# Ledger of designs, part 16: VH-VL binders against p38822r5to271

Target 1, 267 residues: p38822r5to271
Amino acid sequence: LSIGNEIKDSFKETHKWVQNNLKWLKDIEQFYRERAKLEKDYSERLSRLSAEYFNKKSSTSVPISVGDTPTTTPGSIEAAGVVAWNEILSQTDMISKDHDQLSTDFENHVANQLSGLFTKLDMTLSKINGFNNDMVNKKDNIYHELEKAKKDYDEACSTMEMARNRYTKASNDRNKKKLDEKEMEMNKCKNEYLIKINQANRTKDKYYFQDVPEVLDLLQDVNEAKTLFLNDLWLKAASVENDLGANVSKRLQAANSVVKQNKPSLN

## First folded at step 4 (VH-VL)

Design c10 (framework fv_rovalpituzumab)
Fold by ESMFold2-Fast, scan of step 4:
Structure c10 (fold): chain C 267 residues (1-267), chain A 125 residues (1-125), chain B 107 residues (1-107)
Amino acid sequence: as target 1 above (267 residues)
Amino acid sequence: QVQLVQSGAEVKKPGASVKVSCKASGYTFTNYAMNWVRQAPGQGLEWMGWINTYTGEPTYADDFKGRVTMTTDTSTSTAYMELRSLRSDDTAVYYCARDEYISGSYLDYYGMDVWGQGTLVTVSS
Amino acid sequence: EIVMTQSPATLSVSPGERATLSCKASQSVSSYVVWYQQKPGQAPRLLIYGASTRATGIPARFSGSGSGTEFTLTISSLQSEDFAVYYCQQYDYWPYTFGQGTKLEIK
């Protein structure tokens, strides 16, 4: 029977496994923070690009001389083209803002939530470790008391044996009283040692069959909570990225509609 | 991090004494017994004794009784092993190693799970 | 004192093979046997306690078995880092006693 050793190994292995899983959350957090930075950079650059081209102006007129004053000929085709171009730039700016929103969502609804999850689970793991340490300390204290009682009993036995030898060598009333006193003390120490043996056995049984299984269950609860929360966060991350895709599609459809309105032959 | 750090190498003359230290960190010092184990060059491991860090009470292997003294300083989480009347055959690497408190047959024993790096003691004339 | 005898003194095997190391006690030690690994210039490392329980962080390829007077340490699919000296130790009676060691070397 090595159930105590097996349970101790299981606790150490489960504890390390849970601790490693919590550390892995920090890597996932860092990924989404870097992913958010990429979206933010893209957003800023795309917005800057659209603004730059908004400041440029198409030349749409040719001078016609009818008398001494130049006349500009406005073309309906040139006007339609400018309207379409302005819509493309406008929707490009909207796409940049969609990516800015994704960056913000990754920070606030994914990375910050992962950070919070790590903190809460790490605190819970620390409390479970505190419970385990208290349990182990109580066990160790009882074993210390058992060793003390054993030592006291052994010393009382030796003292009684010495008194018996003295009485055997010189059988007088004084030596008899000493022997009786030492025998009583030995029996007292024996009884206290037996009590400590029983206490140690009960403490060991409670430790291995009650307390350790309970802390192992708590460790498994931490890992299960981590897995469930992480799954929810991954679903959230996918959701906000899907929203970006849908929004970009709508932006491009709006631009195409304006182009088709002003030049239907372009499809 | 749980760690045992021992004092540095010693060179002694026959008849001298050596005192090796072992500083514990990263755990509650008094929750574990401290063992001392030596290994002569090219030879196997030899258990010298242990000390109850909670009570300060040592237990020595018969081969070392009368020549070895094991002590602790709980305030610094340090264990000491002093070997006297050194002989050439005491040349060895001396290790400290922790294990769970030992109490007859009532304790599960989980082995010596953390060891110091070792202290080479050379005894030569 | 209980005498622990390990065999063979030296075992030559190739990487990827299985190594089986034996440890015999002069009298019954129940399951109270520990195995350690020691590489040159390093302190021993705990592998197995209670004859068959793997210590934390020890790869699954290490396994221990036995009870009474005969104990075995088995290393499946040997890796290059497994070539070391292995010691058994009993803790049923004191003084605690070690085997003389088995050196595992490359064939």
Scores: ipSAE 0.000, ipTM 0.351, lowest interface PAE 21.5, mean pLDDT 80

Design c11 (framework fv_rovalpituzumab)
Fold by ESMFold2-Fast, scan of step 4:
Structure c11 (fold): chain C 267 residues (1-267), chain A 127 residues (1-127), chain B 107 residues (1-107)
Amino acid sequence: as target 1 above (267 residues)
Amino acid sequence: QVQLVQSGAEVKKPGASVKVSCKASGYTFTRYAMNWVRQAPGQGLEWMGWINTYTGQPTYADDFKGRVTMTTDTSTSTAYMELRSLRSDDTAVYYCARDEYIGGSYLSPNYYGMDVWGQGTLVTVSS
Amino acid sequence: EIVMTQSPATLSVSPGERATLSCKASQSVSSDVVWYQQKPGQAPRLLIYGASTRATGIPARFSGSGSGTEFTLTISSLQSEDFAVYYCQQYGYWPYTFGQGTKLEIK
């Protein structure tokens, strides 16, 4: 029946659509793994940069004025500047560590979660497909048995009708025995056909009213689970990136605090 | 009835590979995922990864991604875990454990924990 | 990765007493926590899943509670067979991670 075929096609189309949507999770995973790698690279370079400049000699600072006054030495201003510069380099190294943490968080709390989600939902899809195949095979087998029973019954009816015509033309014991024999065969085939009709109707009703709605709902559940977990992962990704922003702000506030403390009193 | 039976103890040298098997019986193999968990002597449990027995698709923990391969043979209802480039700190009991995350049917995506475990396979890595 | 921290590392109690074991997640795992029991030389045994649902065949004296980041396993009226190591595991995130275990021993 065309309606049955349309329902079957709907499952295949919906299944393929959900499967394709799950493949999108792998692309999102790859993005966050590359994003994590960029943060790791940045972290390593920034840490190396700060370490390199910690080791620079005073050749990086050339006094604008080298006047040697008896009241103060240039060293007091240079010392304050060196302390502030060392703090800026120290906080830069801390910022590099904040980016290293973001790299780790993207891998552990986002990319790995996407990988696991894909595997779990992919397995669930495979099992739903297997269930649908089992259901379709059961239905097809019952209809095949029904078709065979109908053919047997139709053949038995034709055979009985021929025997009845022979008995009508020549009413003897041989023809009567054959008619009775064929009538019994027809009644046996009729009973088998009726049993198969009942089995087919029960299978059709279960398929239409229970099984198909259930598997379609399950496919929708897989897609909904994907969407809900993906939304949670989006929020998690935003949260760990927001933590970076807050930490960097704190590092810069610490640097500013040192600059304020080392500001010379100008009286 | 429902049972996971693992291969026997192995002794390997550093740098070698080991392949542990886990034979399932008493249930439909492809309807449960298979996890691999190890435990070093006197230490806690460490999850290594799992494999979807229906599709053959594995997922590995990051610490093992470069060194582990998980496979299945559905015709024999057997899962395999191969660990390469063995180090002394890989000495552990390796367990397989089925994951009934779909609640024992096609119809539930829920996770119910690892309910059936193999007896464990001791892998000793020493010179 | 989510870090699961169990406390105490060792809990000494007498038979017939109540034991409460704690498990803390480094971030929220909702109710996605499983508890296992392991005796020496044996594979772990599933006790509780979904933070509070007892697995089939597990005695009523075992109960679990908690959500978010704090979880507890309670064993009322301890029996001699209950002295073992207990592990919590989260399944809210991949990779699955276990706590380091709590050893329950006779006082």
Scores: ipSAE 0.000, ipTM 0.407, lowest interface PAE 16.5, mean pLDDT 81

Design c12 (framework fv_rovalpituzumab)
Fold by ESMFold2-Fast, scan of step 4:
Structure c12 (fold): chain C 267 residues (1-267), chain A 124 residues (1-124), chain B 107 residues (1-107)
Amino acid sequence: as target 1 above (267 residues)
Amino acid sequence: QVQLVQSGAEVKKPGASVKVSCKASGYTFTRYAMNWVRQAPGQGLEWMGWINTYTGQPTYADDFKGRVTMTTDTSTSTAYMELRSLRSDDTAVYYCARDEYIGGSYLYYGMDVWGQGTLVTVSS
Amino acid sequence: EIVMTQSPATLSVSPGERATLSCKASQSVSSDVVWYQQKPGQAPRLLIYGASTRATGIPARFSGSGSGTEFTLTISSLQSEDFAVYYCQQYGYWPYTFGQGTKLEIK
């Protein structure tokens, strides 16, 4: 492989590596969408359970009227138990809403962010590819132009030398005009060849020492941006899940405080 | 302001010669080459040749085989094209047109300024 | 000599449409192609040089592309003044040669 082929292979391998890393983002997105669905399903089932038992309790409860019995009611202990049960059902409903919030947070702050990141980086990668293709095409084009200019110059030199030989052997007006014409054409081809040499040298230097390093740096920037965003995303995912844990803890503490008010002496 | 003004229409008999002039104004005459291009009625453009106004050296298309001569007069900023041994198929509008030629460098940016054209009719 | 072949010979289009004109060289001329516009009774007008560079004063709707042997002139959003004959010319070799022309006419 020549050095040019080695550089081309480097771009191809780095580009493929970055593409594979971006594809992995879609797998992470899908995980959080499925994770969110599980939370949503749990939330809906828990909410239905809570509602069902609120309705069941209401339909089986015996209303106590103070007017019917204006003396101490024996059911006061049962009333205290009903209050504790209501609090447990209420806190259960709140826990279902906490899980619904987590589901929404996973969709909006994690999965949708991953989708947006993938789209942005994929577009950037496509632009880098386009830039690399343009640079390769410009380099190849100027090398082709240089080769053609050299061929034209070589042919013009040969033609001029033939005309010079004809003039030397037969010094007439026709041969002199032909020599002058071919000399002018040769000088034109020489100037084009020199221009193309300068263009090719500038293009070669720019391509190998500026453009290729720049596209490789841009590919690295895409991968680095992915990594930095994922780190922030991991922290966000952990934060919303930690919020769920803290909220559930508070719900359970509230329920326990109501239960503790019912002392054993009231059993 | 940059202009090329050509001489008027000519009617010639077969075998005669015609000399068309092209007077330049509004630019430095010797910094641009002068091309001659003709167009037969209803036909396309045909390049006849080029003269380096700085060196006075012409280059001709082979199709004219020694019957065209291009010259310049730098004192009047005028280019001339003489076509000899006229035939009926030489009936055409003849244009002069400048292009940029900087000394020994071949830098071609197309023919950006054209004369109005000179109709040469060759008939018996 | 290099033969320049333009296609189509005639292109019928409506104002506001896009016109694409083709020019093919018999051998590679790199990017050494010029495009001209000619209206009846007038001298040719330079449009594009170096295959893709617009000449001074030429509207942005004119664009050129190509290299080697295949060249294209594109006119986006055709205006009434754009109906004319268009010629390509190569300057990679002596003698300079022109295509036969493409006539743009109103459909």
Scores: ipSAE 0.000, ipTM 0.348, lowest interface PAE 24.4, mean pLDDT 80

Design c13 (framework fv_rovalpituzumab)
Fold by ESMFold2-Fast, scan of step 4:
Structure c13 (fold): chain C 267 residues (1-267), chain A 125 residues (1-125), chain B 107 residues (1-107)
Amino acid sequence: as target 1 above (267 residues)
Amino acid sequence: QVQLVQSGAEVKKPGASVKVSCKASGYTFTRYAMNWVRQAPGQGLEWMGWINTYTGQPTYADDFKGRVTMTTDTSTSTAYMELRSLRSDDTAVYYCARDEYIGGSYLNYYGMDVWGQGTLVTVSS
Amino acid sequence: EIVMTQSPATLSVSPGERATLSCKASQSVSSDVVWYQQKPGQAPRLLIYGASTRATGIPARFSGSGSGTEFTLTISSLQSEDFAVYYCQQYGYWPYTFGQGTKLEIK
C-alpha cells in the first residue's frame, strides 16, 4: 500500500491499457482495408461482366441491309428492347463505379484516417512514456548521488575521528594541523550530503505528487482522444455506405424510367 | 540556435537510390517529428511522409510507399530519407522540416516551423 | 486524397494594398489548414496554423480565416517583403496535401 509503489504500478498498468487500445485501431484499420478490397473486387468483376455483354450484343447483332426487303415494323418493337438492354448494361457499369467509389472512400476517409489517428496517438503515447522515463532517470540519478555523498561523508567522519584520537594522545602543532584539515574536509562532505538530501526530497516529492499524476492524466487524454475520433470515423464509415445505397437507387430508377418509357409504345 | 542542416546536392542515374540526411541542433531531437517534403523545379510542395523521432516509426504518403525509407539516429540527432528506384520525375529539392505536434501540445498540429535548407537531387542519364 | 485548390494562380497588387488568397478543400478538413510563404531559392516559412492562428514572429498584417472547405489568407497592408509564393496545406486527412500555390507579385 505504499503510495509510491501504487503510483508506479498505476503508470505501468495505464500505459499498457492505452497501448492495447491503440493496437485495436490497427485491427479496425485492417478490417476497412479488407472491406475496401472486397468492394474493389466486386466493382472490377461487375464492370467486366457489363463490358462482356455489351460486346456480345454488338458482335451478335445482324445489321439489316438497306437493299434487302425490310421487316414490316422497323424501330418500334426491336428498338425498344435494344434500348432497354443497353440502359441495363450502362446502369450496371455505373453501379460498378459506385462500388469502386465506396472502395476508394473506405481507403481515404476511414482506413487512412485510422492509420493517421494511430500514428498521432502512438507518437503522443511515446512522448508521455519518454517524459516518465526522464523523470524516473532523474530520480534514480539523484538517489545515486545521494548514496555517494553519504559514503563520502561517512569516510570523512571516520578519517576525522582518527585524526582527533591522534591529537588527543599527542597534542602537538602537527597533529592539530592534521585534525583541522580533516575537520574541514568532513564539513565539506557534510554540506554536499545535506544538499543532496534536499535535492532528493524535492525530486521525490515532485515525481510522486506532481509528475506521475500529470502523466497518468495525459495517458487518459490519449484514450479519450482515441474514443472521440473513432466515433467520428464510425459515423463517416456509415455515411459513405449510405451514399452507395442512394447512388445504386438512382441507377436503378434511371433504368426503370427508360424501360417504362418503352412500355406505352408496345401496349 | 534551432536549425536543420541537410546533406549536399546529389546527381543520380535512373534506377539508383539516394539517401539525404538532416542534422538537427539547438533543440531536443526526440520532442519533434520530422517531415520530408519535396519540390520539383517550378512546381509546388509535395509531402512525402514523417517520422516519430522518439520511436523511429515512419508514416509514408501512398505515392512513395515501397520505395522510400525514413530513419533516425538519436545519438547524432540526424534524420535520413532514402528514395530508391529513382526516375527522372524524382528530380526535386528535398526538404526536412520539424513538426511541433509532439512538443508543447500533445494532440495538436502546429505546422512545420523549422525547415532545412533543401537538398537538390538531380536524376538524369 | 483531399485536393487543395488555390486561387488565383497569380495575384498582382500594389504595396500598401490588401491581398486576399483563397484555398479550397475537396471535402471538409475542419480548421486543419496551414499556410506557408516561400521566396525564390528559400525553404518555406510557416505563417498560420489551425486556419487562423499566427505562428510566432509573424506580423499582425497576416491573418487567416475559414473552416470546412473554404479558407482565406489575408495580408492587410502589403510590404515589399511579402511578394512570394503562398501555399496552403491540409492536415485533417492522410495523406497531408498542399495546394498548388498562389504567386503574389507587384502590379
Scores: ipSAE 0.000, ipTM 0.379, lowest interface PAE 18.4, mean pLDDT 80

Design c14 (framework fv_rovalpituzumab)
Fold by ESMFold2-Fast, scan of step 4:
Structure c14 (fold): chain C 267 residues (1-267), chain A 122 residues (1-122), chain B 107 residues (1-107)
Amino acid sequence: as target 1 above (267 residues)
Amino acid sequence: QVQLVQSGAEVKKPGASVKVSCKASGYTFTRYAMNWVRQAPGQGLEWMGWINTYTGQPTYADDFKGRVTMTTDTSTSTAYMELRSLRSDDTAVYYCARDEYIGGSWLYFDYWGQGTLVTVSS
Amino acid sequence: EIVMTQSPATLSVSPGERATLSCKASQSVSSDVVWYQQKPGQAPRLLIYGASTRATGIPARFSGSGSGTEFTLTISSLQSEDFAVYYCQQYGYWPYTFGQGTKLEIK
């Protein structure tokens, strides 16, 4: 959505919207970290299972019967079966390593990248917020100075008018000196007030018609950068998971090939 | 974690002054303005003013102009509110509260101090 | 200054029920209204800002609505910890002004 264009003059609301959207990246990161943990757990358990049955097979070096079947002692049948079983256990261990690799890939190429993206965009968002705060601060300070300058000017005008009235009623050197002094003070306050009016008008125009649209555009840029980079990470996550599927398929094909190759010795 | 920790309760006589402190931690002190709000026993909240922690410039509510001074010490991330010429009706809990944004008429308070009870009695 | 008026002054409800609190501004404040919760002996706690945006860590049962001059805070399925005083505040204009509060008490 075009946040800057649709929510103009609402920096606070747009900023919080973008901030909340960035928090979503942390949920996505957490998902991939938990997903990686599941893959790691599966890998470790599968590897242990393979090792356990390999060791159990070694300790039962003379299997004569299966399910109490009394006789099968041709050495070629035992040898072929042992070779096939060893290959199944070996490929099972390789599959466990493939899942361990997926766990590592999810952590290093997806979760850590999401964490980095969040940190980078969050820092950018903080800079934009800081810039906006500085702009608002300058605007508010100028308006405060303008209000103070107006009050000072109004007071100086009143004081000068009182001095003028006193001089009009009694035209002596003392009253003339006071009138001149108050007129100078009034002119000083007037000049300061005019400067502050000009400064406030320029600051207001710049703030509402340039600075606010600019920071809203910057907030939109943060959200767009998030979306574009997140899309790249989605594709990376899919890619590493697809690689797992291809590898597991190859492991199973290798096991099947060995099993079939041993069958001729039994015929 | 953001925390605002205020100084302890004070008991003052009418005519005295009280200075309440508010120590901030867990964020960059100068990025947020500090407001002061009081609450008399059994009454609602009354805004006293705020201070721009970056510039040190305070703005006071009309009812407190001339009696209140707000200052900051950026080296210790601490804001101060001093209220002078205390009257019995100044008895209240005084809170510091952080603005999410510095300056502007659209600010709100996202974190508050625990409050400082100031009792003014003879 | 903008006057914020809350109603009712006291609302008596039972746990599990819905509470609706009203806040009215004397002139338009757009969506620049915030709601705070205050329990006895504690500082106010931010609940809702921008009239309808829930603050971090605030349960989903709290919701805010309104714009201009009329604002509402709704608490669905009241829990025992929700019995407190609720204040609205406008931050659209200086000086900042608070409502007088609505006390939510157990029936």
Scores: ipSAE 0.000, ipTM 0.349, lowest interface PAE 20.8, mean pLDDT 80

Design c15 (framework fv_rovalpituzumab)
Fold by ESMFold2-Fast, scan of step 4:
Structure c15 (fold): chain C 267 residues (1-267), chain A 125 residues (1-125), chain B 107 residues (1-107)
Amino acid sequence: as target 1 above (267 residues)
Amino acid sequence: QVQLVQSGAEVKKPGASVKVSCKASGYTFTRYAMNWVRQAPGQGLEWMGWINTYTGQPTYADDFKGRVTMTTDTSTSTAYMELRSLRSDDTAVYYCARDEYLGGSYPLYYGMDVWGQGTLVTVSS
Amino acid sequence: EIVMTQSPATLSVSPGERATLSCKASQSVSSDVVWYQQKPGQAPRLLIYGASTRATGIPARFSGSGSGTEFTLTISSLQSEDFAVYYCQQYGYWPYTFGQGTKLEIK
């Protein structure tokens, strides 16, 4: 409706929009916390699996050859196979530790940072809203004081006019003294009213033309900060997942190298 | 005068819960966040979390998640911090503290400008 | 979590002299650092926020500087009431973390 109402509506709408966008950060945080739990569960289960099979020794027997050299090699093949198997189990445990690291990284470098970002921006948004409420309350208080000053001045004017009428009908020293007293009181009330008019005009101008536009800019800054930091956190999340991929690749290469050493011709 | 007044000292047994109150006066309660910070005897300061008094949304430090609850009652301008499953190492002075407002403008930076007097919680068998 | 490390643990200086207190963050916190003063039996008192902005009512002899990972609190002309424990705190990342404190004592 009025310029002031349009500015007011813009603040309310923008504030609600920014507030809803900040709530979305909590959903993203929860996603990474659940994602971290999945990695933690996988890590623990994979570690238990490798430990379980480390505790199994399926072949400590040494088959004795009853024939020629072809039967004397089974022991050597079994020993080489055990070494390769132990390496596969060891690297499996290392892979479980890599997933545990990813879980920790998602908690510490993504989810906790999202929580911190929400805390910082939510507090900033709350302070902006509090500032807006202070401005509205200050404006309302000044207008209340203005109304009171106007009422006091109007009443003093009426009282002075009554004293003037009495002096006009009976021009004596008593009525003149009373008129002079009421004129002084009227002038006192007039001065207070003028002061309150100036305060109200200054407060109104500051509110509509400075403070509200400023808080709207601040709301936009909050949303922009959210977007920039969120983009950085998504890049960080991708980076820690990429590190997992590189680490798992190294684990598998180590296992493969041991297997290839069992038969150098396969290298 | 802006002031935060906390509840009195408490003595609790291990495994019990304690609820500390913090009554605000002299300012608009919902305009400022309320932080909770503790200090064990002879030790440094430890941040426990904060609550947005306007939205009622708390944020807790990981070490306290699952056993701390922060709430507010805007009708009485009072913040509360409840700590459960108390251990001997929870013996500390517990403080509430609000963030600063710089008048004429809001700060871009955080700072706890007004603190409660502290509540000593002793966990003893 | 961000680790805040203050040094020295104890600083012994005479009244009227300059004291310089250090605070280091384990990773960049921009300028998101506050400093508090705590006297025995009292709650902490805010001195500096945003690394360098003095809080209301704080004497001009207190100044803060730094950004990123290195922060300093300087007291240019020590008064008897300045002997206390000083804490730095970061608010750039959750959880908010404090340094272990620097005790300023009379030499």
Scores: ipSAE 0.000, ipTM 0.403, lowest interface PAE 13.6, mean pLDDT 81

Design c16 (framework fv_rovalpituzumab)
Fold by ESMFold2-Fast, scan of step 4:
Structure c16 (fold): chain C 267 residues (1-267), chain A 125 residues (1-125), chain B 107 residues (1-107)
Amino acid sequence: as target 1 above (267 residues)
Amino acid sequence: QVQLVQSGAEVKKPGASVKVSCKASGYTFTRYAMNWVRQAPGQGLEWMGWINTYTGQPTYADDFKGRVTMTTDTSTSTAYMELRSLRSDDTAVYYCARDEYVGGEYLSYYGMDVWGQGTLVTVSS
Amino acid sequence: EIVMTQSPATLSVSPGERATLSCKASQSVSSDVVWYQQKPGQAPRLLIYGASTRATGIPARFSGSGSGTEFTLTISSLQSEDFAVYYCQQYGYWPYTFGQGTKLEIK
């Protein structure tokens, strides 16, 4: 294959590779949107569970046995247990809200950012493709001009040769003047053709040895930008999930603190 | 070391033209678009346009179309901005600023991260 | 052309306090907003791009937020070197447009 065909194939393959890498961003976005839905569902279900058991607690609570003293009965331990249970239910509701916050953070700070990144990079990739097409069209146009100049030169050479043959057969001033005119026209076409050869060679060299490598570098830049932004978004996703872990740990420590204080009253 | 170095201050009469240069160093010139931004004394920033350093194709803000020309010389990594038919209200500091782009049409991702030091152009009679 | 409007024009705050600067676009620009800091006699300095991403070397006290038409720059604990003029810019549509600036000055 000519170097031109090898380079054209390289752009097409690299462009497709980058495009496929960008499509991966949509899979990552979808993962975080589904992950957010799981967190939202968990939050809603956990909050309902907490509320249900708050209601059951109030309807079935019997803290005092008949005949016992209020301050030293098994009911006083049950009352302490009720306080601990209320704290467990309260912290469970707070945990549900922490998960709701994670759901919101995944949507707003991860999934929506991935969507925006995809849109921008996909648009840029389309513009790079358009730029490559413009460069190919410019090259083709210059080669078309070269071909036209060659044709004009060939026709002028033919016309000059006819004028030369006429002068050879009838050597007079009129035929000599016509020959000189056609020779000047041929030289003009020759000069134009030489100019177009130089322009085409410069355009070819610039296209194959500068412009195409630069376009390939631009495709690489899109992939590098994708990687850098994706790394930032993964760090953000990890950060918001770590915040959840820290908050849940605090909720559970608060509940445990109340439970540890629950001990029998002694007289 | 990445830097943009602009030409020195200019004093011009109304109706004259001014051409400001901006020489880039420390990076691949053609991978960044070059923006031109001006700031009149005590005023805010005004975007004038940009030039695609790879293709040489400029895009101008409407207020400057018809009297501004932006060009580049890739062999010297230099951008130029010429403003014609100068008026007293063209008195300003003129900045060049690079913006990383991908693709043949300028599409900003990172904002203008490196700026020239500015060129004061004074238009007075 | 998209009009970017910053408020307030001037904000007077003491060192150590929080400053909140607002920028509004006349139509949605998604997250395509940049923030710059400019000190007297100097060229602008890039702070935030993509509405919320800090540029290289920018201290953590600077944060950006917003999407669509409303954007905010927050400086959480002002230092003496932060007193400057701040500009927002949209890059969602051509021509690119700047806000008129917010001057942050010592109370």
Scores: ipSAE 0.000, ipTM 0.360, lowest interface PAE 19.6, mean pLDDT 81

